VH-VL binders against q0atu2. Designs and how they scored, part 30

Target 1, 119 residues: q0atu2
Amino acid sequence: MLDKKARIRTSREYRNVFEKGKRLSGRFLIIYYVENALDNNRFGFITNKKIGMAVIRNRIKRQLRAIVREYQGQVKNKHDIVLVARAGIGKSSFEGMEKDYIAIMKKAGLFARNANKID

## First folded at step 14 (VH-VL)

Design ve9
Fold by OpenDDE, last read:
Parts: structure tokens; C-alpha cells; sequence
Structure ve9 (fold): chain C 119 residues (1-119), chain A 121 residues (1-121), chain B 108 residues (1-108)
């Protein structure tokens, strides 16, 4: 699991990202991202019934956190990032999801210059 | 019909704990933060805290920090608020209310009917 | 925390009159995050105005919200008997999401 300080926890924090953040869409994910005034990044997640039944949603949630955790150390500091799961994600593989995450984060320019494991 | 239905009135002794439930129906439980508010007899409203029903992340008013615990059971679309180390000034009606946290407005647009908690020796 | 101060504490008026309720914030609040609720005795609060000036579903047009920064107002152009209740403002600008102490609108 992500550390508490690495998570968007409050509704107002989510609202801030959606209100002021930039939006980019991938195949399985949409990301909203905005700079914060902290020394660390925070991640939030939006999953809804469109992505599938409870078992599927739980799997997706677990996999999304795993992906974010794996690459969080390579993300530029001082960002709040919300991941919105798209409807098709329920039928995606972990590798497909990971690839989509990496692609969209690269497109957003959110990876550090010295980032590895993203090629 | 969208509604929040809370558990019944409680009578507790000082030092005890109380756990109030709030069952959601008519909407997707995880699409809204669940908030809790306190209203002492004849007094105004006081915000207690919020919880993300999808992930379980919570945020409490500092006034209640250390005594309040918010949880949820997504399988039955139910949120819970537990208040421990009860004292007389905890006597109040407690409300749950939902608020959208992405898109739309963030107001408490649906409220539970309230749960009276009485703390007396 | 942001403190919301409502005035007056009690407002005594007759049906047909105009009512003006104020809500002052200790610091600036975006209009998007200022809300009004109506509450009648023995009932839960009900959302009345959102985004400072938008009426919730089913709210009559005799109700209007206005204001920005630190000063917000709820106005009832022509009071109806069912309008007599307690009104609370609330800010969602920052946690904790505080309420005003309320204005009780009672019949004169």
C-alpha cells in the first residue's frame, strides 16, 4: 500500500486536483495532475461500477496501487495525481495497464529525468 | 430514491463507546464521500469528519481526533462512525451526509435522518 | 479553521416580508465552496443553496444567494409560512468544513 502521506485523502484535495489540474487520457486511465506545495507526491484513485463487478474493481484497485507504488519514486516531486479508471480497464492485463500508465505519465512529463524502468 | 438511513437512538454511560451506522441506497455508495456532523440539543451543526467509501481514507475534525473512527462496508453500502470515551457533551443528534468529490458540487445534498446519542451517568 | 459568523442570530418577520441573512467568513471563501442549508425542528438539514448562488433542486425562486470573498447573503424576497426555519451557511474551502452558528427565521 501507498504511505498515508503519498495518498490524496480528503474530498477537498480531490476537488482541487479536478478543478485546477491538467487532464490526460490514456487507453485505460485518465490522469488529472497539479503541482502541490509539499515535498512529496500524492496519488488518488477514482473507480466506478462501469469498470466491472466488485471482484473486478477490487483487482483493478489493487493493481493500480501496485503500479503507482512501483514507479512513485521516479515521478517528479510536488504533484497531486488522480487516476481515473476507464470502463475498458476491467478487461485489461496488468502489463497493459502498466504500459498505459507509463505512457500517459510520460506524455504528462511527470517522470524525473533520471527515471529508470520506464523504457 | 436516494436516501441515507441511520441506526436508532443510543443511550450510553460516560466512558463508553457508540457506533452509529448509515446505510446508503439509490446511488453508488463509493461515488460520494460520507460526512458526519454533530448537533447538540438546541445548537448548530458541527462537522466531525469524512471518509472515502471506495478506499477508506478518512479525515477528522481535530476536535474529535483520537476519539472518532469512521469506517465503511462497501458490500452493504454502509458507513459507520464510532465515538469513544463518551462524555456528557457528546449528547447530540449525529447525521451522516454525502458529498460529491469529483465533478459537480461538493455540498451535502443528501442527509440521514439523524441518530440521537444520549450520554448520562 | 475558517469561522463563519451568521447574522442576525434570530430574525422575526411576517409572511410577505423580505428576509436578508448574512454569513461572514474569517477568511476568503470561493463561491464554489459556500453552501446554505435549511433545517426545521425535528428534521435533518436540507441543502438549499450551493456554489453561493445556485438553488438546489426544488427550491423556489424567491430564494437567492449572493456574495463573494468573506461576505455572503441569503435573501428571501417574499416570505411564505413554510420558509420559517433555521438557516446555516457552510464552507468547503478547507478542512474542517465549518458551519455558521445559524440564523433562526421565526414568525413575528
Amino acid sequence: as target 1 above (119 residues)
Amino acid sequence: QVQLVQSGAEVKKPGASVKVSCKASGYTFTDYYMHWAKQAPGQGLEWIGEINPDWGDDNYNQKFQGRVTMTRDTSISTAYMELSRLRSDDTAVYYCARAKYYWGFSAFDIWGQGTLVTVSS
Amino acid sequence: QIVLTQSPGTLSLSPGERATLSCRASQSVSSKYLYWYQQKPGQAPRLWIYDASSRATGIPDRFSGSGSGTDFTLTISRLEPEDFATYYCQQYESSPYTFGQGTKLEIK
Scores: ipSAE 0.925, ipTM 0.960, lowest interface PAE 0.5, mean pLDDT 95
Fold by ESMFold2, look of step 14:
Structure ve9 (fold): chain C 119 residues (1-119), chain A 121 residues (1-121), chain B 108 residues (1-108)
Amino acid sequence: as target 1 above (119 residues)
Amino acid sequence: QVQLVQSGAEVKKPGASVKVSCKASGYTFTDYYMHWAKQAPGQGLEWIGEINPDWGDDNYNQKFQGRVTMTRDTSISTAYMELSRLRSDDTAVYYCARAKYYWGFSAFDIWGQGTLVTVSS
Amino acid sequence: QIVLTQSPGTLSLSPGERATLSCRASQSVSSKYLYWYQQKPGQAPRLWIYDASSRATGIPDRFSGSGSGTDFTLTISRLEPEDFATYYCQQYESSPYTFGQGTKLEIK
């Protein structure tokens, strides 16, 4: 579970990311990201009804939160990051979502180290 | 037809709690934050707080922090605002209003009809 | 928090006259985050102007919004009977998303 301070909480904060942030697309996810003025990262999520019915959407939401929590320590600090679930994500496995997240975060230059590497 | 329909008027005693509902129809509930505002009789509008309709993240005006709780039920497209430890100056009309938080403009374009809460002993 | 001060508090005018309503912010507000609402007695507020100067759908062109930074204005070029109401500005620049205290436009 992501800590409250690591969450984008307000509507205005979401707006900031979409208006001033960079956008990168993967297979199942789109990320928007922008530097913030904090000492930490904040994560937000967009998961709409296009993903599928409620049970599928709830599974995707839990899996995305878990993936972000797993790798949050590898993310360069001082960023607000919004993950947008694409329509096809409902048919992806957890591993598929995880690989897509890792790839897109590396492409954005937001990871300090390879997610599969054990230091 | 896009609309927000709020629960009916309430009469409460000091120290009680009230929970106002706001049912959305005609649009995708999860695309819009739900905001709440207070208007005391003959007074202006005061922003209370907001809730992410999908993920439940909330943010409150400090004036109401500790007494307000906002929740929602996405399965019935309904937002709720609960105000506890009521006092006489909580007597007001309470409005819900939506604002888009990604793509498009972010103004409060649709408002509920308001719910009168009267606190009296 | 950003304080919005509207002036005048009450404006008494006759139909056909020009109305000018002021909204001043305690700190800078981006024009895209300054909104105006109209409210009539017993009714919910209605979005009137967004992005400081854009009319909401169906709002007559006698209404115009202008301004930037800390100073914003709502102008009604020729008052119609239906325009007599209270007008609120709101900023969405930063939480809490405050409203001005309102300008009541009443018939003289």
Scores: ipSAE 0.828, ipTM 0.919, lowest interface PAE 0.7, mean pLDDT 91
Fold by ESMFold2, last read:
Structure ve9 (fold): chain C 119 residues (1-119), chain A 121 residues (1-121), chain B 108 residues (1-108)
Amino acid sequence: as target 1 above (119 residues)
Amino acid sequence: QVQLVQSGAEVKKPGASVKVSCKASGYTFTDYYMHWAKQAPGQGLEWIGEINPDWGDDNYNQKFQGRVTMTRDTSISTAYMELSRLRSDDTAVYYCARAKYYWGFSAFDIWGQGTLVTVSS
Amino acid sequence: QIVLTQSPGTLSLSPGERATLSCRASQSVSSKYLYWYQQKPGQAPRLWIYDASSRATGIPDRFSGSGSGTDFTLTISRLEPEDFATYYCQQYESSPYTFGQGTKLEIK
């Protein structure tokens, strides 16, 4: 999964994103994001029990990690970004989650201008 | 009811390791970071570290960095703290406590009963 | 990192008196990240005050928290016998999430 440097590790860092960050909602995901004082991005995840039973929840976690890892190099640096899985995400396809992620990251202005075709 | 139940007292020799468990019940285990604190005899509380119970990300007080490892098993709602290369000044009661890490308040609202670890020659 | 200094170390008072416990931080702490705990011998700490001034569930209204920045106070307006314990402040502003060394409130 993502390197430790690219992860939000502390509870206080999560709180900072929720306190000071902007929020955008998609169909399956909500992102909270805020500029940080680092040279890199950090990603956090909230995937609670209401998403579904253990098998479904573990699938969603794997798929979210894969999606974030796939596009992490195209994300503008110096941001802390928390992805919150919405209750309906358990019924989504991988493609549906990926499309939702791309859309909300574009709306947030978090992708670099010269990224490869994303859509 | 919301509860954290810790494993029983341990007696160890210097240089050994100890692993303390903390079993959660009555709430959604993955909604709260698990924290650990130390209280040496007659002394105050010292924060050791925290772990994200869902994703496993950890963060340790630098004083314990390199000797502490925090883990969890979500299938049984249990967190663990392992302290290695034990010294006599590691003799203490060790507590687990939960804290929510998004909206709501983040205080340690529920604590385990404590685990006495005694390190003696 | 952030050091919390509580004063006095021991406070000896009688039931019915007013108690004032101080917690001073080495750096500014947002009020929403300043907490107080009560601990009696042989027991785990209990959350008493959160967000500097909000009483936890079931805590009597004779307890009040106040302060901001670096100076915080726990006040007990009229001491009851059950109030004699050790009180700790904690900051959650930045890791490590330190505690003060405690104020022991004992019966005179």
Scores: ipSAE 0.817, ipTM 0.909, lowest interface PAE 0.7, mean pLDDT 91
Fold by ESMFold2, last read:
Structure ve9 (fold): chain C 119 residues (1-119), chain A 121 residues (1-121), chain B 108 residues (1-108)
Amino acid sequence: as target 1 above (119 residues)
Amino acid sequence: QVQLVQSGAEVKKPGASVKVSCKASGYTFTDYYMHWAKQAPGQGLEWIGEINPDWGDDNYNQKFQGRVTMTRDTSISTAYMELSRLRSDDTAVYYCARAKYYWGFSAFDIWGQGTLVTVSS
Amino acid sequence: QIVLTQSPGTLSLSPGERATLSCRASQSVSSKYLYWYQQKPGQAPRLWIYDASSRATGIPDRFSGSGSGTDFTLTISRLEPEDFATYYCQQYESSPYTFGQGTKLEIK
């Protein structure tokens, strides 16, 4: 579970990321990200109804939380990052989502150069 | 029809708690933050806080921190605001209102009808 | 936090007159995060103007919003009887998302 300080909590903070952030698309995920004024990262999530029914949506939410938590220590600090689940994500495996996340975070330059768990 | 329907009026004694519900219909509940506002008799509007209905993240006006809790049940598209340790100056109409937090504009475009909470001995 | 001060507190006018309602912010507010609401007694507020100048769906064109930075205005070009109500501005620039104290527009 991501703690409260590592979460985007307010609606205005989501708006800031969408207005001022950069956007990168993967196969299953889109990320929006912008530098923040804090000493830490914050993560937000958008899992709209287009990804599937409640059971599928809840599975995707659990898997996304787990992926972000696993790699959060390897992310460069001072960023607000919103993950948007794409419509096809309901057919992905956990490993497929994980690989997609790693790829788009690497392309965005958000992993620290001494990261130990990106393979 | 897009609407927010709130629970009925409450009369409470000082020290009690109240939990107001706000049931959404006609739209995708998880696409909009739910906000709550207070309006004391003859007074203006005061923002209380907000909750992400999908992920549960909340944020409160400092004036209410420690006494307010916002929750939701996505299976019935319903948000809740609970206010504890009630005082006489908590007597007010409490409103829920939605706001989009991605794509589109973020104004409070739909409001509930309001719930009168009266705190008296 | 950002304080919104509305003036006048009460505005007494007759139908047919032009109304000008002011909202001043203690700090700069992006125009896209300045909103206006109308409220009549016993009713919930209704979104009236968003993004400082855009009318919500169904709002008559006699209503216009303007302003930027710290100074915002709601103008009603020709008052109708149904326009008499209290108007609130709100900022969404930063949490807490404060409202002004309201301007009561009443019939003279």
Scores: ipSAE 0.835, ipTM 0.917, lowest interface PAE 0.6, mean pLDDT 91
Fold by ESMFold2, fold request of step 16:
Structure ve9 (fold): chain C 119 residues (1-119), chain A 121 residues (1-121), chain B 108 residues (1-108)
Amino acid sequence: as target 1 above (119 residues)
Amino acid sequence: QVQLVQSGAEVKKPGASVKVSCKASGYTFTDYYMHWAKQAPGQGLEWIGEINPDWGDDNYNQKFQGRVTMTRDTSISTAYMELSRLRSDDTAVYYCARAKYYWGFSAFDIWGQGTLVTVSS
Amino acid sequence: QIVLTQSPGTLSLSPGERATLSCRASQSVSSKYLYWYQQKPGQAPRLWIYDASSRATGIPDRFSGSGSGTDFTLTISRLEPEDFATYYCQQYESSPYTFGQGTKLEIK
């Protein structure tokens, strides 16, 4: 699980990312991201009810945490990043979500050079 | 109907703990942070803290850090605030209130009716 | 933390008069994060103005909010008996999301 320091914890911090941040859409995810004034990154998640019923939502939440945790050390520091699950994510595989995350994070320029876990 | 319904009044002794509940209805519980505020008799409002209803992340006013714990149970759309090591200046009405944290405005548009906590020996 | 100072503490006026309530912030607050609430004794606060100047649903047009930066104002153009209450400003610019101490609007 992500440390408290690596989490967006306040409602105002979420609002700041949506207000000031850049947006990139993938197949299953949308990311919003903005530079912060810290020496580290913070991650937030939006998994609203449109995703599906509780069992599906819990699976998606678990998988998104795992993906973010896996790659967090490769993300350029000083960013607040919110992942928004798109309505169709409930039909995705873990691998599909993972590839989508890597692609949009790379497009955003948020991975450090040579940070691609897939070749 | 959108509403927040809080648990009933509590009378506690110094040193005890109190846990106030706030049950939401008429809206999607996970779309709104739950906030808590204190109002001592004859006094103004003081913000205590907030909790993300979906992911559980919390954030407290430093004045209450170490004595307050906020939790929630998404399955029954209920948020909780627990205040420990009670003292006489904790006597107050405690309110829950919701705020949107994505899309729309973020004011506290719906408040619970308040829960009076009285701390007396 | 951002301190909000409201003035006056108590404002005594009669129905039909114009009321002006001030809220000053110790640091700049974006207008979209300055809110006003009305509270009557024994009741929960009620959202009155959001984004410094936008009326909440059902709030009469005699209420207007204005201001930016560190100075914000709530104005009631013609007081009605139901307007006598305590009004609080709140900032949502940064945690902790502080309230002003309130202005009690009393009937003279």
Scores: ipSAE 0.830, ipTM 0.915, lowest interface PAE 0.6, mean pLDDT 91

